# VH-VL binders against UPF0292 protein AF_0905: the designs that were tried, part 2

Target 1, 124 residues: UPF0292 protein AF_0905, of Archaeoglobus fulgidus (o29357)
Amino acid sequence: MEDYKPFFEAIDELKEKSENGWVVVVEGKKDVRSLRAIGVSGEIVVFTGYASTADTLKDRKVIILTDSDAKGMEIEKGLVEALKTYGKIPDVEIKRKIFSNVRKEISKVEEISAFYEKISGIEL

## First folded at step 12 (VH-VL)

Design m3 (from k1 with heavy chain F55Y N59Y)
Fold by OpenDDE, fold request of step 13:
Structure m3 (fold): chain C 124 residues (1-124), chain A 121 residues (1-121), chain B 112 residues (1-112)
Amino acid sequence: as target 1 above (124 residues)
Amino acid sequence: EVQLVQSGAEVKKPGSSVKVSCKASGGTFSDYHISWVRQAPGQGLEWMGRIIPIYGEAYYAQKFQGRVTITADESTSTAYMELSSLRSEDTAVYYCAREGYYGKDWYFDYWGQGTLVTVSS
Amino acid sequence: NFMLTQPHSVSESPGKTVTISCTRSSGSIADDYVKWYQQRPGSAPTTVIYEDNQRPSGVPDRFSGSIDSSSNSASLTISGLKTEDEADYYCQSYDSSLYGWVFGGGTKLTVL
């Protein structure tokens, strides 16, 4: 059986940072709903463009949590570059931890909540 | 109002190169991508490539690999498409298009007026 | 890599409903959102549908998009057809292996 402890630890870290004022950037509204469903309670910002999104976050601690696919990787990279203009280094490791520890069973942030519930039942 | 204004029509000889410009106004250039699409007379739309200005990477259709170069200048909000080794089959209207982000995806929300490139001996 | 196949032409009378199909050759049509563009003669294309079934501002609700996974196709439906709807229509989707876009061959819609 697959060990999902690292996945849960990554989710817990996400929740903790979110509660401590870190802003989470996602791609769409479905992503917001998914993260809320698993208990992420802090501010979540939906991407609207590289420079504009970065400008709204230039004075914040930022977690980038985009999809683990080609488009998501582009958005992540562009946001990193845009934030760099303001001397900001976002957290891109939580995303890596989340998706690396599930054997790519999911690739979209909107899928996290359903996956979380499924594996939680298995762990019991 | 958002506008993409392209450079004027070109007449070229086979084997030469053409460079078309696309200047964007009315928005934040670095928010978006720029794609280039061409359309031969009486034919469909053909994607050539795109650039992500914020970090300057470009991607190309296999058909044009090694023959097309797409660049962007954020300071002037202008994208460029250079096509080399021109042949008669390259005769077409060339469009630049802005890729804007809506919902959870990109689409070509604004287009340039098109640039006719005629290749003939 | 995949291709998007559209019918070459469709025609219908004003007030009627017309549907244009767009079939993906490989992978799933649901792997990426489908866009539809309208191109009137002598003009640049404009977007009528994005994200499979969303309309940009200014596009009338006569235009609708749908996805059919069983046939691996997308469809553009135009109800209450008007003469100004006469145009070429192109579907589009993203190819992750190409890191770029694929257009359908286009469909010429004639309003009789």
Scores: ipSAE 0.915, ipTM 0.958, lowest interface PAE 0.4, mean pLDDT 96
Fold by ESMFold2, fold request of step 13:
Structure m3 (fold): chain C 124 residues (1-124), chain A 121 residues (1-121), chain B 112 residues (1-112)
Amino acid sequence: as target 1 above (124 residues)
Amino acid sequence: EVQLVQSGAEVKKPGSSVKVSCKASGGTFSDYHISWVRQAPGQGLEWMGRIIPIYGEAYYAQKFQGRVTITADESTSTAYMELSSLRSEDTAVYYCAREGYYGKDWYFDYWGQGTLVTVSS
Amino acid sequence: NFMLTQPHSVSESPGKTVTISCTRSSGSIADDYVKWYQQRPGSAPTTVIYEDNQRPSGVPDRFSGSIDSSSNSASLTISGLKTEDEADYYCQSYDSSLYGWVFGGGTKLTVL
């Protein structure tokens, strides 16, 4: 029996921050669609390059929500470094909370909506 | 217009080292990754390693670990590849390539012109 | 940790269609996107396919890419062959375990 409470709590935290002006950075358009489907309503930005993306976000509160795999970690690390030059500390912990208990089932942001519907019984 | 310009051809003796430069222009250097690829005469492409300049980490193909060092200088938008303990089989054209991000994929969107390194006595 | 295997050479007449295969030795071909590069003699390679089946700007739509999970392979298809398509073609994929890239051995395409 899997305990998905931490996953749902992390999703709720993500949605709350999004509603309160935090910008979510993702790897691609399918990730945007997945997050919209679960109710993330605020601004979502697709990564285009480390310095260029960070420059767009230098005056914003940022959540980095890239895939939980090697490429997603590369993008996360590079964005953290780029935002650091503006004195900004992005939230990288929501991603950890989302994937920590479901890593065996999903690793990509684009998979979140279907997984959420599957384990919650809620049609999105 | 994005362009990668490499340093000129080199002739080297066995046991020495070579350092090839790759100067990027027409883009934002800190947005991208840089890979190094070589091609021996009549052979296919061989990936050597890569660097992510924004945080300075490099990764190497196992074949070249211990002999190759890849670095980047963000202030000059230049990447470098140094190959040590040269042998005759290291005679090749050495390319740098920019890893650009499109859709959800990184690919080598721009290549340098190549640098011929000849290792002979 | 995986290899990408391509046929050594293929040939076809102008105006016809050719496919070049790229078979992954272990793991799934779908684990990471496949890229295809064209290299004409004496030139640096250029990209003709990324993200399995996308074309960079300026690449004609007669170049297409596909994935076949059942054979664990990718394919580059070139229709309406032209003499300028004569080149070496390389597939490429990312190996997350190595934080690096893997190239196929290359395929020499002859247009006769």
Scores: ipSAE 0.836, ipTM 0.916, lowest interface PAE 0.5, mean pLDDT 93
Fold by OpenDDE, fold request of step 13:
Structure m3 (fold): chain C 124 residues (1-124), chain A 121 residues (1-121), chain B 112 residues (1-112)
Amino acid sequence: as target 1 above (124 residues)
Amino acid sequence: EVQLVQSGAEVKKPGSSVKVSCKASGGTFSDYHISWVRQAPGQGLEWMGRIIPIYGEAYYAQKFQGRVTITADESTSTAYMELSSLRSEDTAVYYCAREGYYGKDWYFDYWGQGTLVTVSS
Amino acid sequence: NFMLTQPHSVSESPGKTVTISCTRSSGSIADDYVKWYQQRPGSAPTTVIYEDNQRPSGVPDRFSGSIDSSSNSASLTISGLKTEDEADYYCQSYDSSLYGWVFGGGTKLTVL
């Protein structure tokens, strides 16, 4: 249990920020479902393009939660760059905390709910 | 409507360089990637490289590394592909293609009309 | 690195169903989504399938895509074959190790 404490703390932080008005940006609909399943209740935006997505978020507190693979990193980097044009710095640390503390057992956001259920023993 | 319009046909000598342009319209240029693909006469499609305009990084097929340069100008919504040290084997139709993301992955959703580059002595 | 292998050519009569295979040489075909492009003579390619089995708007439902993990291959199926379907078809997938795209060799579909 203690081995996954940082993972659960990151999830709790995600949920807390989401409840407090932070917008979570993800890659796709499966990611949305996964995050909803673990209790993320705030607004979630699906990526539609770097500039366009950033424009919709220019006045929001943003968490970028893309996959921890090559494509996800590109999307993250591009979104960060796009948001910079509006003087916005998104939270990319929650993603790091989530995926760095699962020993590479998962790399996709869509896998988070199943993984959460597996390690917690709680049926979602 | 989204369109990719490429520069016109080129005739080049061996050892020279060619730079092909690809101007995008009908969408937000910085939302997407741009790939370059060539097709020699009677042959299949060959990926050359791609660029991510929003932060300007390009990636190349190993076959063309050191000989191809892909750039993008967001202000003009134009991508460029420059191929140097041209050989007869580089004779082909060169395509630019936009990479769009639709929830799971990127794919080439729009293509330029192609640019014929002929390399001959 | 991996390669995508397609048959060089396939042929079938109008109204029939044809299937074009695309086999990945290494890794899993499921590691990345497969795309299919149609190229008619003298024209640029157009997308007929993305994300393994999705059709862009305007592509007839006669076109379908599938993945077979057991054979490590993808397939493009065209039902109710029409003369206008005569073209070259290319499968494509992303190679994360190369940060780039891989095309199959292409398949020439002849409508008899």
Scores: ipSAE 0.913, ipTM 0.954, lowest interface PAE 0.4, mean pLDDT 96
Fold by ESMFold2, fold request of step 13:
Structure m3 (fold): chain C 124 residues (1-124), chain A 121 residues (1-121), chain B 112 residues (1-112)
Amino acid sequence: as target 1 above (124 residues)
Amino acid sequence: EVQLVQSGAEVKKPGSSVKVSCKASGGTFSDYHISWVRQAPGQGLEWMGRIIPIYGEAYYAQKFQGRVTITADESTSTAYMELSSLRSEDTAVYYCAREGYYGKDWYFDYWGQGTLVTVSS
Amino acid sequence: NFMLTQPHSVSESPGKTVTISCTRSSGSIADDYVKWYQQRPGSAPTTVIYEDNQRPSGVPDRFSGSIDSSSNSASLTISGLKTEDEADYYCQSYDSSLYGWVFGGGTKLTVL
């Protein structure tokens, strides 16, 4: 459990930013449900395309929370590039913090809620 | 309506190169990826490579590494595939396809009409 | 590196149901979503299934997709078979080691 402290801290940071107007971008609906289950309460949007998603978020603070795999990195990289055209730098570090100590066990955002419940003992 | 319009058929000699264009319209070019797929007469679909235009990086099937160059021009919404050192076995229809995103999946949601490249002496 | 293996051909009568298999040689079929493409003679392919079992707009609900992790395979099922369904069908999946796509060898569907 002490190896999971960075994971819990990253989840807390995610929730705090979400409450303070940061928009979280995810890959799909199951990711939204997973994040809601752990208490992410702010706006979550699902990726629909690089430029189109960036256009809807051009006036917002953005956290990119795609899966920790090759496909998730492609989406993250493309969104970073698209948001640059609006002078925006999204947060990509919370994703790194969430997965860095748990990649052996989970790699997908949709897995976060079940994993959180497992290692915390808190029923969600 | 989304359309992918490819350049016309070509007849090429062995050892030469061919460059096929793929003009996308009716959508937002920078939202998507572009793949190139070929089909020799009477044969199946063979993936050649792809590009992610928003950051310009291309990936190639091992078989074509070193012979294929895939590029994109966002200002004209056009992707290109260039195949060099042509041989008779490169005779095929070459398709571009758009990788669109639906749900949590990328799939080839629109295909070009195909470009026949014939390699003969 | 994995392959997707399909039967070379299948045939069935109008009104009946046909299933086309797509077996992954290594790794899990569930690692990446399976797509299915239809290609009629002389035409470019079109998508009939994505995300394992979802239909693009305009694809009739008699087309369905499924995954069987036990046999490491995907299936395309076409019920109420019509003459217009006569085509070649290809499964496809992502290969993260390539940053690219793998197609099955294709299945020719004949509607007798």
Scores: ipSAE 0.831, ipTM 0.914, lowest interface PAE 0.5, mean pLDDT 93
Fold by ESMFold2, look of step 12:
Structure m3 (fold): chain C 124 residues (1-124), chain A 121 residues (1-121), chain B 112 residues (1-112)
Amino acid sequence: as target 1 above (124 residues)
Amino acid sequence: EVQLVQSGAEVKKPGSSVKVSCKASGGTFSDYHISWVRQAPGQGLEWMGRIIPIYGEAYYAQKFQGRVTITADESTSTAYMELSSLRSEDTAVYYCAREGYYGKDWYFDYWGQGTLVTVSS
Amino acid sequence: NFMLTQPHSVSESPGKTVTISCTRSSGSIADDYVKWYQQRPGSAPTTVIYEDNQRPSGVPDRFSGSIDSSSNSASLTISGLKTEDEADYYCQSYDSSLYGWVFGGGTKLTVL
């Protein structure tokens, strides 16, 4: 299972930052459920629009965790631009780390929990 | 209450250009995307292109690449579509539509009233 | 780039059920959510289905959407047909290769 080491390390980094006040932004409610299942315990918000989401997050540390596909990249780029107007630089690298080694198996945040369970043997 | 109001009907000569405006009221303009869709008489809906105003990038259907320019002005909450080198086949109703985000999906949740552009000699 | 193909017309009697198909020419219908729009004569379209099978507020539950991966198609089903349902219906999906939208050709629904 050493091929999945970067995936597990990225999940651990996500959980650590979430515990330390970073807010995770996702595309939908199924993504929230998936992240809760793997132990992300901090605040998770669902994207509702670029300016509106950024306004609620302008004083926060932000991780953008949208799907690894074209629409997820559109949302990521727009939210980065919206947060930039407040002088904020969100973390977009954790998403890259999560999906880079498992892109052939999953591309959606909502798929993370089932995949995590499968490759770890831990029942969630 | 969200509303998209388009500029009025136009009659144009072949070879000229037209610029249709779409002013959004209500909502937060920078939250959304704007698409332009046309419908020739008796025909179906044809997507022309879209813009993501928060970062100003536009994307176009291949059929219209090189003839269409889509822009947005966040300060006035207005999107524009300019179609050049007009020909009679461009006679259509031109709609702007807002792409709203619901659940995990974007869809055209509000449409402008449409702008009839007639191209004739 | 892909196309979405719909029947040109369908008809059915009031109270009955009709299904309008939307077949994707290449790639998977499941790659992106399907939307359905209703357009009455002289009006701009309105949304009746998004996210494959969700209804916007105010759309009656007799409108439903579904996906069939084996035929690479989506369907709009309207039960309990009413004369008010007579309209053109368009499916729509996102094409990631052009960062844009594709509409089906439209289906004229006649309620006889």
Scores: ipSAE 0.823, ipTM 0.910, lowest interface PAE 0.5, mean pLDDT 93

Design m3 (from k1 with heavy chain F55Y N59Y)
Fold by OpenDDE, look of step 12:
Structure m3 (fold): chain C 124 residues (1-124), chain A 121 residues (1-121), chain B 112 residues (1-112)
Amino acid sequence: as target 1 above (124 residues)
Amino acid sequence: EVQLVQSGAEVKKPGSSVKVSCKASGGTFSDYHISWVRQAPGQGLEWMGRIIPIYGEAYYAQKFQGRVTITADESTSTAYMELSSLRSEDTAVYYCAREGYYGKDWYFDYWGQGTLVTVSS
Amino acid sequence: NFMLTQPHSVSESPGKTVTISCTRSSGSIADDYVKWYQQRPGSAPTTVIYEDNQRPSGVPDRFSGSIDSSSNSASLTISGLKTEDEADYYCQSYDSSLYGWVFGGGTKLTVL
């Protein structure tokens, strides 16, 4: 049986930071719905381009939560670079923590809510 | 309005190199990717490679690895494609295309007008 | 790596419905969103479908996209065919192993 405790801890951290004013950047609307479904209540911004998204968030605390795939990694890397121009260092660790122990099961942020529901009965 | 304007037609000898430019206007260059696609006469579209200007990484189709170089200059909003060791088979219209982000994915939302490169002895 | 295979040509009369298939040789067609491009003679391609079934602004709702996992293929459907729809159509998908794009061979649509 896989240990999902780190996953839940990462989700809790995400929720906590979100409630404390951190902005979460995701790739699409389905991602927003997924995160809302698990209780992320703070501001969520959908990616629209590297420089434009970074400009929107230049004065905010930012969590980048893109998909754990090739395209998601590109978006993450580009956003990090764009935010760097404003001296901003986003949180990319929550994404790592979320997907690190579940990479064989899910890789997309839109899958998080369904996965969360599925394993909650196992862990709780 | 977003536009991609490419450099003019080229006539090249076999073994030489060609460098095509693609200047973007009407948008934020660093928001997107730039791809290069060629089309030989009467043939289909062939992806050659792309660049992510914001951090300068380029990726190439295996067929062109070692022979193509794609670069971008954010200060001028211009992308370049250089193809070396030209052959007659490289005769084609070369397109630059912007990869724009919509929904949860990228697609080629704007294209250059194309640049004809003719390779002949 | 994978290839996308399309029929070389399709023909249909105005007002009718035509479907162009795009079959992926390996991996799943659902692994990445499929795009469709229209290219009229002497012009650069334009997008008619992205994200499997989404239309860019300006593209009429006569154009629709779908995927069929059982056949590992995507399809472009054009209803109410018009003469202006005569063009070459290309499907496209992202290859994560290449960090790049793969085009189908293209389909010439002739409006009879």
Scores: ipSAE 0.915, ipTM 0.957, lowest interface PAE 0.5, mean pLDDT 96

